# VH-VL binders against Probable low-salt glycan biosynthesis epimerase Agl13 (agl13), part 9

Target 1, 156 residues: Probable low-salt glycan biosynthesis epimerase Agl13 (agl13), of Haloferax volcanii (d4gu69)
Amino acid sequence: MPNIHDVEVRDLQVNADQRGHLVEVFRSDWDEYEIDPEMSYYSMTYPGVVRAWHRHLEGQIDHFVCPKGRITVGIYDDREDSPTQGELDTFVIGEHNQQVIRIPGDCWHGFKAIGDEPSLLINYPTNLYDYEDPDEERIPYDDDRIPYDWNAEIHG
Key: E = the ipSAE of ESMFold2; O = the ipSAE of OpenDDE; V2 = 0.75 times the mean of E and O plus 0.25 times the DockQ between their complexes.

## First folded at step 2 (VH-VL)

Design B7d (from B7 with light chain S96R; framework fv_bebtelovimab; at its last look DockQ between E and O 0.73; V2 from the best seeds 0.00; counts 0 for: pae E 3.6 > 2)
Fold by OpenDDE, look of step 2:
Structure B7d (fold): chain C 156 residues (1-156), chain A 123 residues (1-123), chain B 109 residues (1-109)
Amino acid sequence: as target 1 above (156 residues)
Amino acid sequence: QITLKESGPTLVKPTQTLTLTCTFSGFSLSTSGVGVGWLRQPPGKALEWLALIYWDDDKRYSPSLKSRLTISKDTSKNQVVLKMTNIDPVDTATYYCAHRGYTVSYKGVFDYWGQGTLVTVSS
Amino acid sequence: QSALTQPASVSGSPGQSITISCTATSSDVGGYNYVSWYQQHPGKAPKLMIFEVSNRPSGISNRFSGSKSGNTASLTISGLQAEDEADYYCSSYTSRSTVFGGGTKLTVL
C-alpha cells in the first residue's frame, strides 16, 4: 500500500503457457487509475544503475512497468500542499512481480536496476515530452534533500 | 581542514535584525551537494536548526522561524549570511554555522561546526 | 515535523556501558533511517559521533555505537571514560527540516 497520496499500484496479470507469457500493461478500461498516456517509451538499464531523481511540475503523471529484469522504484513526496509530504514510497517490480505504478509527476521519483540482468522500463506518461522545453527537474540521486540511499545494502 | 567561524554582533536589542556571517574554509559552496546551515542553542537548552543553504542556492528554513529568517551565500567569499528579524530576548543563544556533509558517508549531517557565537538580546 | 525524545540524563561508572535512547514520535523518512548523534562538552560545539543510525565518522572511538529498533534509536557508549561526560543529542532530518532531541546529560560517576 502506497504511503504517498496519488501513488497507486496495480498488479498485472501474467498469462503464462508453454509458449511464454503475455501481460497486459495498459488498458483504457482500467478506470481505477485514470490512465491517459500521451506517449510511451521504454528504457534499458544495466544492473546497479540508478536513474534518479527527477520530477515534473506541469501535471505529468508517469506509469512505470518493468516487464524484464527488476527495479526498485523510489518516490518522494515533496509537495508542499500534499497530505503526505515527506513520505517515501519504494517498490520492487519486475519480471517476477509485474505491477504498474502510477507516479504523480510532481513527486521526486526514480529507479534503480537491480538483479543481475538489464531491466526494461516502460513508461506511460500523460504528457508529451517537449524536446525544446522539457518538463523535468533533476537532482543527483544521492542528494541529501531526499533522504534515501539507493545503494544501501539489503540485509536479511 | 574544514573550518567555520561565526561573526556578528554579540549584543542586540529587541526588534532589531540580527545578521550573522559564517566564514568557512576547506570546502566550496559551489560543490554539488554541499550545504551550510545555521543552528542555535539557548543557554542550557537543546540545539535547534534554523536554516540551510545548498550549493545551488536552494534554501531551507525551520518551519517555526521561516518568516523571520533569510539565509544567503557568497560563494566567492566562502560566506553564508543569516538574517533574523524582530529579535526577542528569547532568541538569546549561541549561534553555530555548520557544514552539511555531502558524501555517501556523511549525507545530511552537520559534520563540521563553528565554535559558535553567543548572541545576547537585551534592552 | 518529527519530534525526538531523549532521557534528560543518564549516568554510569568508568568502564561501564550506557545507552541513550532517542524515540521518534512520528515515523518519517529522516527520523527512521537517518538518525545522527552529537556529543557536546560544556562550552564547546557539538561533535558528530554517529550518522545514519550506526555509522561512525573517521576518528570516532569504537566505544561509540548506534542502533535502532522500531522508532527508537540508541547510542551506546562502552568502556565509559571520564571524558565521555557531556551532553548528547540525537538528530534526524527530512528534505524540509532538521530536528534534534532534547539532549541527554551523561554523568560519569
Scores: ipSAE 0.313, ipTM 0.755, lowest interface PAE 1.7, mean pLDDT 92
Fold by ESMFold2, look of step 2:
Structure B7d (fold): chain C 156 residues (1-156), chain A 123 residues (1-123), chain B 109 residues (1-109)
Amino acid sequence: as target 1 above (156 residues)
Amino acid sequence: QITLKESGPTLVKPTQTLTLTCTFSGFSLSTSGVGVGWLRQPPGKALEWLALIYWDDDKRYSPSLKSRLTISKDTSKNQVVLKMTNIDPVDTATYYCAHRGYTVSYKGVFDYWGQGTLVTVSS
Amino acid sequence: QSALTQPASVSGSPGQSITISCTATSSDVGGYNYVSWYQQHPGKAPKLMIFEVSNRPSGISNRFSGSKSGNTASLTISGLQAEDEADYYCSSYTSRSTVFGGGTKLTVL
């Protein structure tokens, strides 16, 4: 269960047979997509690479899925008036744990590709990208201001 | 070698504004991820964090004191300045400046400290 | 009141092991993966002893170790020596605030 207000997670149904599998990743009648996406994009990220920290301040909501590979998604709530200010959520999603993560864009967020294969992230944001004035703030993945270590040792 | 040194008045009258300067060497506040913080310790009492400024001029203040505190930096002089308004005898303390956030391995810590400067507020 | 609670004092004899606790009393403290410990001798500035719960900076004796369980971090000093007599503070942070425990006075008998 998410610690951060308005972070939501939906398990995705994997419909498998001898031909392979099919997974619905977006439906406009799902509660996690109450505000409809305006665009979609994907990225392929090499193992061990971190893409963080980003946030959007003009109302964008992101929806992350990872149909191939495996990622750790990190979300940090630094919103001024949030009841969960200071909380951190992490999720491991990918081919073996297929979920969509709804991310309030004004939380700091990002992901790390983990495992030994490249990871495919698909995002369904609710705002169009403005190429002349992008709504994106960035701080380094290892910035002191976020109490999270993307490269912490994993213990069994 | 990272060093920090506090300077400013040692005796201040109530209601005045206290100005403290931290002069440092061995690092630059233009370096991404670096910050300098201010802390204090009343005689015989616990450490208390006051304020923090990062390389990109982002600032943090203790919630209980933020209306009285202003932190600023001069990267060309390797200095950070703390101002505290409306000084009261309870503000008598040793004041420290300290280095913050230089590497990921030292995240969230003050790893190098000045020697401290005692500020006494007259009654 | 500090959001991190430490015992006011602890004592031990030379050669013994002692443990100092640091317990979060508020959800505002942030994750306990970032608890740090400082040693302060009388009249001196604090010195960083442990960061990220259990890591030692270069030059810190392996007699000092850190751990956590639940909302409580612990600093353990083994093979207690006279020079270990000092005040010890735990600390943690969020993006907006840094907090210190109230401190623990270690007396070496």
Scores: ipSAE 0.353, ipTM 0.772, lowest interface PAE 3.6, mean pLDDT 90
ESMFold2 (binder alone), look of step 2: mean pLDDT 88; pTM 0.916

Design B7p (framework fv_polzastobart; at its last look DockQ between E and O 0.07; V2 from the best seeds 0.00; counts 0 for: pae E 12.5 > 2, placed apart)
Fold by ESMFold2, look of step 2:
Order: C-alpha cells, then sequence, then structure tokens
Structure B7p (fold): chain C 156 residues (1-156), chain A 123 residues (1-123), chain B 107 residues (1-107)
C-alpha cells in the first residue's frame, strides 16, 4: 500500500508461453487509469543513470511501466495541501515484478535504472506534452531537500 | 562571488544572426541543478525571458520567438552562448545573462545577473 | 501561457510613505513569485522570492505577500535610494514571464 495520497500500484498479468509473454499495460476500465492517457512515450536508460526529480503543476498524472530491465521509482509528496505531505514511496519494477505505478504529477518523481542492462520505461501521461510551453519542474536528483538517496549502498 | 558578463556585437543589421556569449565565474555548469538564462529588455520596456540551459543540457526557449533561439554551453570555458537568427529592429534591447540557482524552496530563481549588453539592430 | 498584470504602472510619492505594488497572475502559481528592483542604467536585482522571502542583503523595509494569483510588494517607509522600476516575475514553470513594471518616483 503506497504511503502517498493518490499513488496507486497495479500488478500486471504476465501471459507466458513457449513464444515469450504478453502483458496488458493499459485498459480504460482499470481504476488506475480513471483519467485516460492522452499520449504515451518510452525511454531507454543505461544502468546506474538517474532521471529525477520532476514535477508537473497542471494536473498531469503519469503511469510508469518497465517491461525490460529494472528500475527504482521514487515519489516524494511535497504538495502544499496534501494529507501525506513529506511522505516517500519507492517501488522496484521491471521484468521480475511487472506493475504499473500511477503517479500524481505534482509529486516529485523519477527513477533509476538498476541492474546491469538498460531499462525501458513506458509512460502513459494524462496530458499532452506542450513543446512550446512544457509543464515540467526539475531539481537535482541529489538535492538534500528530498530525503532520498538514489545511490545508497545496497547490502545483502 | 558569482559574476556573469555578456559579450558580443553591439550593432547588427536586419536579417543577420546575433551571437552573444555569457562568461561567468563563481559557479560551474558541472554542478547539478544549476542553469544559465538569457533575458532581454527593449529600451523603456519590460523584461522578456528568452532561454534557459541547465547543467545536464536540458533547455527551455521562449515559444514566442518561433524557434529563432539556440542556446549552448561550454562547461570547460564557463560559457553559455545564445544564437538568435533573423534579427529585426524590434529585437533592439539590452541582453542579460543570469544565474538560475535554487533557493529555500525547490525552485530556481534568477538571483545573479550580468551587467547587460545593448544590441542595436538597424541598417 | 500565464499572464502577469502589474499595477500601478507608475507611482510618485514622498520619502517616508508606504508604497504598495500589486501583481496578479492569470492562473495559480502557488508562491513562485519574485520581485526585482531595477535602478536606472543597471541590471535587475532580486529582492524577494517565494512571494515573501527576502533575498540576503535586502533591507527589511521591503516585503512581499500573497499566494495563488494575487501578490503584493510593499516598501514600509520609502527612502531616496528606492527610486527604481520594480518588476514581478512568475517562476513556477516556463515561460518565466515578468510583469510590465512599476516606475517609482519621489515627488
Amino acid sequence: as target 1 above (156 residues)
Amino acid sequence: QITLKESGPTLVKPTQTLTLTCTFSGFSLSTSGVGVSWIRQPPGKALEWLALIYWDDDKRNNPSLKSRLTVTKDTSKNQVVLTMTNMDPVDTATYYCAHRGYTVSYKGVFDYWGQGTLVTVSS
Amino acid sequence: DIQMTQSPSSLSTSVGDRVTITCRASQGISNYLAWYQQKPGKAPKLLIYAASTLQSGVASRFSGSGSGTDFTFTISSLQPEDVATYFCQKYNSAPYTFGQGTKLEIK
């Protein structure tokens, strides 16, 4: 159960057979997509690379899926009027744990590609990207104002 | 300790391309979160934001200028370069570069400015 | 795009008077509003950010307030060195639009 208000997670069904597998990642009748996506894009991220922190202030909701590789998704709630202000959510998703993460865009968010192969992120945002006037805030991934260390040592 | 200085031509003919260089000290564009912005001010008029480039080469351009703007950086020289194509007399202005750092909040603000350079566009 | 409406466009008043300048955003910008002072022939100087936070080294007679769409800049007791043009600016997202300015003069 996510800590942050309006963050949602759905386990995706992996339909496997001798040819490989098929995974549905979007259906309009899923609660996590109550506001329909307006577009989709993907990115490939090399191992160890962090793409954070981002925020949207015009109501965009993101839906992250990682069908190839493995990522850590980080979400920090710094919303002025949120009942969960100051909360942090992290999720590890990818081939080993296929989920869609619904992210309120006005929370700080991002991901790190982990493991030893590039990670494929697919996003289904609810707003079109406006090339003339992008709705995107950025702060450094290592900014001390967000209490999360993307590069913390992982111990067995 | 942060200083910025604009340099380049002060006279440009219509249709020519303007290239301005911002040379700075007291910070580096290798530092996460740091950016440099270009702003102009026509004589007696309001300030107009033009462009922003971040340490990670992410960029923002003012959409009203119809893609006339290119901003690039040379981190090793502590320089940011603005290129503006198809100059017109209405582009006559003082051009500033400014540091965009982070304040108490998580958002950046233009906290240190260069002295500005007046660029006149006329025949 | 979010428009910034600043008023008045000019203001003439006496040393010691209280000065009030307003800035209105066409859409909510939370507290991402800055105020700048520009003296004749000089670059703008940041006075206030986050609507109400004084930049380091700025005199305490300057203050700001507001959130959302309506913002106010105040000089509690005008000094002769305060003759300048004052600009608000939104900085929540691009474009980083400035108000048209308020020219402050001493009678």
Scores: ipSAE 0.000, ipTM 0.566, lowest interface PAE 12.5, mean pLDDT 88
Fold by OpenDDE, look of step 2:
Structure B7p (fold): chain C 156 residues (1-156), chain A 123 residues (1-123), chain B 107 residues (1-107)
Amino acid sequence: as target 1 above (156 residues)
Amino acid sequence: QITLKESGPTLVKPTQTLTLTCTFSGFSLSTSGVGVSWIRQPPGKALEWLALIYWDDDKRNNPSLKSRLTVTKDTSKNQVVLTMTNMDPVDTATYYCAHRGYTVSYKGVFDYWGQGTLVTVSS
Amino acid sequence: DIQMTQSPSSLSTSVGDRVTITCRASQGISNYLAWYQQKPGKAPKLLIYAASTLQSGVASRFSGSGSGTDFTFTISSLQPEDVATYFCQKYNSAPYTFGQGTKLEIK
């Protein structure tokens, strides 16, 4: 369950058979949240690589799906007017845990590819990327303004 | 080693703007993770955080006072300046500046403080 | 905004007594909680950070515990020099709100 206001997570149905599998990653008739993407892209990330942090201040909403590999998604709410300011959400999604995560763009967010294979991330943002004036603010992944350690050891 | 000192007027009239300067030594505001914060304390009352400025000039202000607060830095002079507009007698307080350091453990705690300067707002 | 509530607001105890002060955050702040000691006419002094880590040079009789929303500050054996007001503070994110303070006196 997300701690941050406006963060949503939906389980995705994996339909597998002898031929492979099919996963519906977006449907406009889903009730959890409004899905209105303007574009889509995917990225491949090698294991251990962190892609963080950035945010969008012009109203963009991101939707992350990881159909291959596994990623940890981090979302930090630093919005002054947010009832969940200071909250941190982390999710592990990927091939064996198919989920879509709705990310309020004005939250700091990013991900780390984990496991032992490259991860594919598909994003469905609600806004078009402007090559001339990108709606992206970035800080280092280890910026101390966000209380999260991407390289923290995981213990059983 | 780390020291901070507040300076500025100790008496301000209502509606005037308060300008305080924090002069520090023992650290540089060009160091990644470092910040300087302003905190105030009315006589006999609780501490109230006002503002924070980071090494990269990013800033945070108390939401309740955001419209009245401005914080700036001069890294070369080791100074941070706080301005607070439209002062009122209720703003009478001891004003502190404090060092915000960064370690894996600190995560931005205010570990060193100036001695504070009492600012009285009165006509 | 997150509310920081200390308890009690004041207390008077005897030398050698165990002192316990609590701080509650209205929502989770992980372990980003600090405790300060402020003596009359002086600036606050950092005693505990990360909820339970003792600042360098601070006496071992001071300790802190907790995570999330509930935190505790403890003096194992109160000394005369411990007379002061104690404050908790969240620093997980802005605003870096302080508790209302606990004034500690000796009987």
Scores: ipSAE 0.213, ipTM 0.738, lowest interface PAE 2.3, mean pLDDT 93
ESMFold2 (binder alone), look of step 2: mean pLDDT 91; pTM 0.927

## First folded at step 4 (VH-VL; framework fv_bebtelovimab)

Design D1 (from B7d with light chain A24G; at its last look DockQ between E and O 0.54; V2 from the best seeds 0.00; counts 0 for: pae E 8.7 > 2)
Fold by OpenDDE, look of step 4:
Structure D1 (fold): chain C 156 residues (1-156), chain A 123 residues (1-123), chain B 109 residues (1-109)
Amino acid sequence: as target 1 above (156 residues)
Amino acid sequence: QITLKESGPTLVKPTQTLTLTCTFSGFSLSTSGVGVGWLRQPPGKALEWLALIYWDDDKRYSPSLKSRLTISKDTSKNQVVLKMTNIDPVDTATYYCAHRGYTVSYKGVFDYWGQGTLVTVSS
Amino acid sequence: QSALTQPASVSGSPGQSITISCTGTSSDVGGYNYVSWYQQHPGKAPKLMIFEVSNRPSGISNRFSGSKSGNTASLTISGLQAEDEADYYCSSYTSRSTVFGGGTKLTVL
């Protein structure tokens, strides 16, 4: 369960048969998560690559799905007026754990591709990307303002 | 060589606003990852963090003193200024400015310090 | 913003090893590996001795080492020397704040 206010996670149904599998990754009638995307894109990321941190300050909500590979998603709440300011959420989603994560855009967020194959991330943002004036603030993945180590050793 | 030096009044009266200036060399506050912070230490007591400003003008304040503090930078002059309002005798302390290191090897620490300046608050 | 807990004082003889503890919470010391240690001689500015729990800056003697277990970080000084007599402060930082311990006075007997 998410620690950060307004972060939501939904399990996605995987329908598999001899032909392959089908997953509904977005439906407009998922009202409980207030999904209302204006666009969609996907990115491919090689194993070990970290794509963090960024945030959106103009009200954008992101929705992350990972249909192939596996990623760790990190979300940090640095919102001054948030009841969960200072909280950190981490999720592992991917091919074998199909979930959609609703991310308040004004939280710092990012992901790392893990495993041994490239990962595909599909995002359904609620706002259009403005090429001339992008609503995107970035800091390095290892910025000390967010005390999370993307490359920390994993212990069993 | 990184150096920092604090300047400002050494004696202030209660209720006044304390303005301290940190002048530094050996680095630029336009460099990504760099920050400059202010700390203080009352005589014979522990260190206390006050404020921090980053290259991108992001500012952080001690939660307990946030309402009284304003930190700002002038990158062209290599200066960072701290203002503290409604000063009180309890604010008597040595005030330090320090470089917030941000490299692969020195991440997120105060790795270089000024010599400090003693500020006494007395009527 | 709560301070980290350190012993008020520790002492040792030359050549001995001493350890200074720094206890925080799961929200600072226990949550992240962002613990640092500072040495401060009388009338001087603090000097960075350890960062990220166990790393030494260039020029710092290998007699100084750091570790962490649970919510407690530790600074160990081996082969204690007279010049090691000073105040030592632990620190932990997050995006919200930087906190210090109350400081430990190390006396070399």
Scores: ipSAE 0.026, ipTM 0.640, lowest interface PAE 4.4, mean pLDDT 91
Fold by ESMFold2, look of step 4:
Structure D1 (fold): chain C 156 residues (1-156), chain A 123 residues (1-123), chain B 109 residues (1-109)
Amino acid sequence: as target 1 above (156 residues)
Amino acid sequence: QITLKESGPTLVKPTQTLTLTCTFSGFSLSTSGVGVGWLRQPPGKALEWLALIYWDDDKRYSPSLKSRLTISKDTSKNQVVLKMTNIDPVDTATYYCAHRGYTVSYKGVFDYWGQGTLVTVSS
Amino acid sequence: QSALTQPASVSGSPGQSITISCTGTSSDVGGYNYVSWYQQHPGKAPKLMIFEVSNRPSGISNRFSGSKSGNTASLTISGLQAEDEADYYCSSYTSRSTVFGGGTKLTVL
């Protein structure tokens, strides 16, 4: 269960046979997509690379899926008046744990590609990208204001 | 070589506004992730964090004191200023300014400190 | 009263090891790995000795080590020397605030 208000996670059904597999990643009748996406894009990210922290302030909601590779998704709630202000969510998703994560755009968010292969992230945001006036704030991935270390040693 | 130095009055009367200036060298508040904080230590008592200002003018204040505190910066002069209103004898303390770095290795710490300045509040 | 609990004093003889504890809550020491330790000699500013629970800044002797278990962090000083006599403060950081322990006076006998 997510710690942050309005973060939602849906397990995706993998339909496999001898030819490979098919996974539905967006349906307009899923609660996580109650506001329909306006666009989609993908990125390929090399192992160990971090893409964080991003925030959108004009109502955008993001929907992350990772059909190839594996990523750690990080979400930090710094929203004014949020009942979960200061909470952190992390999720590991990828081809072995296929999920869609609904991310309120006004939470700080990002991901790190983990494992030994490039990771494919597909996003379904609810706002079009405005090339003339982009709705995107950025701070460094290691900014002191977010108490999360993307490169922390994992003890096992 | 990072250095910081506090300056301001050493004796203040109750109800006045205390203004302290931190002058620093060896870093810039234009650097992403960097901040400067203020702390104090009453005689014989523990350290207490007061306020913090980041390179992009984001400001944080101790919850118990925030109504009395204002922090600001002048990046071109390498200075950070703390104002504390309605001074009271319980505010007698040594006041420090300190550097807050941006690397994950130093996250959440004050790694370089000024020598401190004692502020005494008369009765 | 400080937000983090430390013993008021500890003592040890030269060459011995001592440990100073720092107990917080699940909201600070237990919830984040941003625990730091500072050494303060009389009349001087605090000096960072340990950060991120167990890491030493450049120039800090390996006689100083840190650890954490649950809501309690620990600073261990091995091979005690007279110069180690000082006050020691732990600190825990969250994105919104920084809290300090009440301090521990280390006496080298």
Scores: ipSAE 0.012, ipTM 0.629, lowest interface PAE 8.7, mean pLDDT 89
ESMFold2 (binder alone), look of step 4: mean pLDDT 90; pTM 0.915

Design D2 (from B7d with light chain E52K N55D; at its last look DockQ between E and O 0.81; V2 from the best seeds 0.00; counts 0 for: pae E 4.0 > 2, unsure alone 74.9 < 75)
Fold by OpenDDE, look of step 4:
Structure D2 (fold): chain C 156 residues (1-156), chain A 123 residues (1-123), chain B 109 residues (1-109)
Amino acid sequence: as target 1 above (156 residues)
Amino acid sequence: QITLKESGPTLVKPTQTLTLTCTFSGFSLSTSGVGVGWLRQPPGKALEWLALIYWDDDKRYSPSLKSRLTISKDTSKNQVVLKMTNIDPVDTATYYCAHRGYTVSYKGVFDYWGQGTLVTVSS
Amino acid sequence: QSALTQPASVSGSPGQSITISCTATSSDVGGYNYVSWYQQHPGKAPKLMIFKVSDRPSGISNRFSGSKSGNTASLTISGLQAEDEADYYCSSYTSRSTVFGGGTKLTVL
């Protein structure tokens, strides 16, 4: 369960057979999570690599899906008027836990590829990327301003 | 070695603006991840964080005192300045500047402190 | 009142172990995995003793240790010495704020 206001998680149905599997990762009739993307892209990330932090201040909503590999998604609420300001959400999604994460773009967010294989991330943002004036603010993954350690030891 | 030193008036009158300067050495505010903060401590009372400025000129203020505070830096002089407007006797305190230590582990800590300067507000 | 609550005072005899608690009482302590502790002797600036709940800076005695359970962080001082008599403050932070506890006065009997 997300701690941050407006963060949503949806389970994705995996339909597997002898031929492989099929997963619906976006449907326009998914009204519950207000998925309305203007574009889509995917990125491949090697194990251990962190891609964080960035945010969008012009109203963009991101939707992260990881069809291959596994990632930890981190979301930090730094929104001034947010009832959950200061909260941190982390999710592990991937091939064996296929979910879509709705991310309020004005929260700091990012992900780390985990496991022992490259991870594929597909994003469905609600806004078009503007090459001339991109709506992206970035800070280092280890920036002091966010109390989270992407490389913290995992204890079982 | 990192050192910080506070300077400014030790006696101010109510309603005036308090200006304090932190002069530091051993580090630079041009270094990514570095920050310098101001804190204060009324006599016999707890520590209170006031403001923080980062290398990229991002600034943070205590929510309760934000309207009265302005923090700025001069990287070339290794100085950080704090201004507090509409000063009141309740603002009497020892004021500290401190280095915000930057490693993944040293998040949120002030690892080096100035000796502090006592500012008394009295008419 | 404060986002972090500490006992006003604790005491112990030389050689004993004492513990100071720090309880988060507000959501303003969002980064509670990054609790730090400061020691302050009279008339001196605070000194960082513990960071990230349980890590010690170089040069800090291993008599000082930190832990956390739930919303309560603890500073433990073992083998209490006279020089340990001081005020101790816990601290935590978010992206927008740094907060301190009310402080605990440690008396060595």
Scores: ipSAE 0.677, ipTM 0.881, lowest interface PAE 0.9, mean pLDDT 94
Fold by ESMFold2, look of step 4:
Structure D2 (fold): chain C 156 residues (1-156), chain A 123 residues (1-123), chain B 109 residues (1-109)
Amino acid sequence: as target 1 above (156 residues)
Amino acid sequence: QITLKESGPTLVKPTQTLTLTCTFSGFSLSTSGVGVGWLRQPPGKALEWLALIYWDDDKRYSPSLKSRLTISKDTSKNQVVLKMTNIDPVDTATYYCAHRGYTVSYKGVFDYWGQGTLVTVSS
Amino acid sequence: QSALTQPASVSGSPGQSITISCTATSSDVGGYNYVSWYQQHPGKAPKLMIFKVSDRPSGISNRFSGSKSGNTASLTISGLQAEDEADYYCSSYTSRSTVFGGGTKLTVL
């Protein structure tokens, strides 16, 4: 269960047969999409690459799905009035664990592609991207201000 | 070879504004990720964090003292300045400035400290 | 009250091991994987002993070790020596604030 207020996780149904499988990644009747997505995009990210930390201040909500490969999603709540200010959520999603993560855009967020193959991320944000004036704040992935280490040594 | 040194008055009167200067060498506040903090320690009591300023002029203040504190930097002089308004005898303490680590290995850490300066508030 | 609670004092005899606890008083204290420990001898500035819960800076004796369990971090000093007598502070942080524990006075008997 998520630590951060308004972070939500939904398991995705994998419909498999002899031909392969099908996974629905978005439906308008899912309750985590009360605010309609305005666009969708995908990215492929090489193993080990971190895309963090990002924040949106004009009400955007992101929805992350990883149908190929594997990512760690990181979310840090720095919202001024949040009941969960200072909390951190991490999720490992991908082929092995197909989920959609609902991310309040005004939390710091991002992901790291893990494993040995590129990771496909699909996002369904609730705001259109404004190419001339993007609603995006960025700080370095290793910035002191966020108490998280994307590259922590993994023992085993 | 990072060094920090606190300077300012050693004796102040109640209601005055205390101005403390941290002069440092061996690093620059133009370097991405670095910060400088201020802390204090009343005689015989625990350490108390006061304020922190980052290279990009982002500032943090102790919630209980925020209304009385102003932190600023002068990158060209390698200085960080702390002002504390409405000084009271309970503010008598040794004041330290300290370097804030910025790498993943040293996150949340004050790794180099000045020797401190005692500020006594007259009664 | 500090968000990090430490015992006011601990004591031990030379050669023994002691532990000093540091407990977050609220589950919403961020950065608990980033607990650090400082040693302070009288009249001197604090010295970093442990960071990131269990990592030791170069030059710090391996008699000092750190760990955590749940909301409690611990500093363990093994093979206690007279020079270990000092005040010890734990610290953690969020994006908006740095917190210190109230400090623990270690007495070597």
Scores: ipSAE 0.345, ipTM 0.775, lowest interface PAE 4.0, mean pLDDT 89
ESMFold2 (binder alone), look of step 4: mean pLDDT 88; pTM 0.913

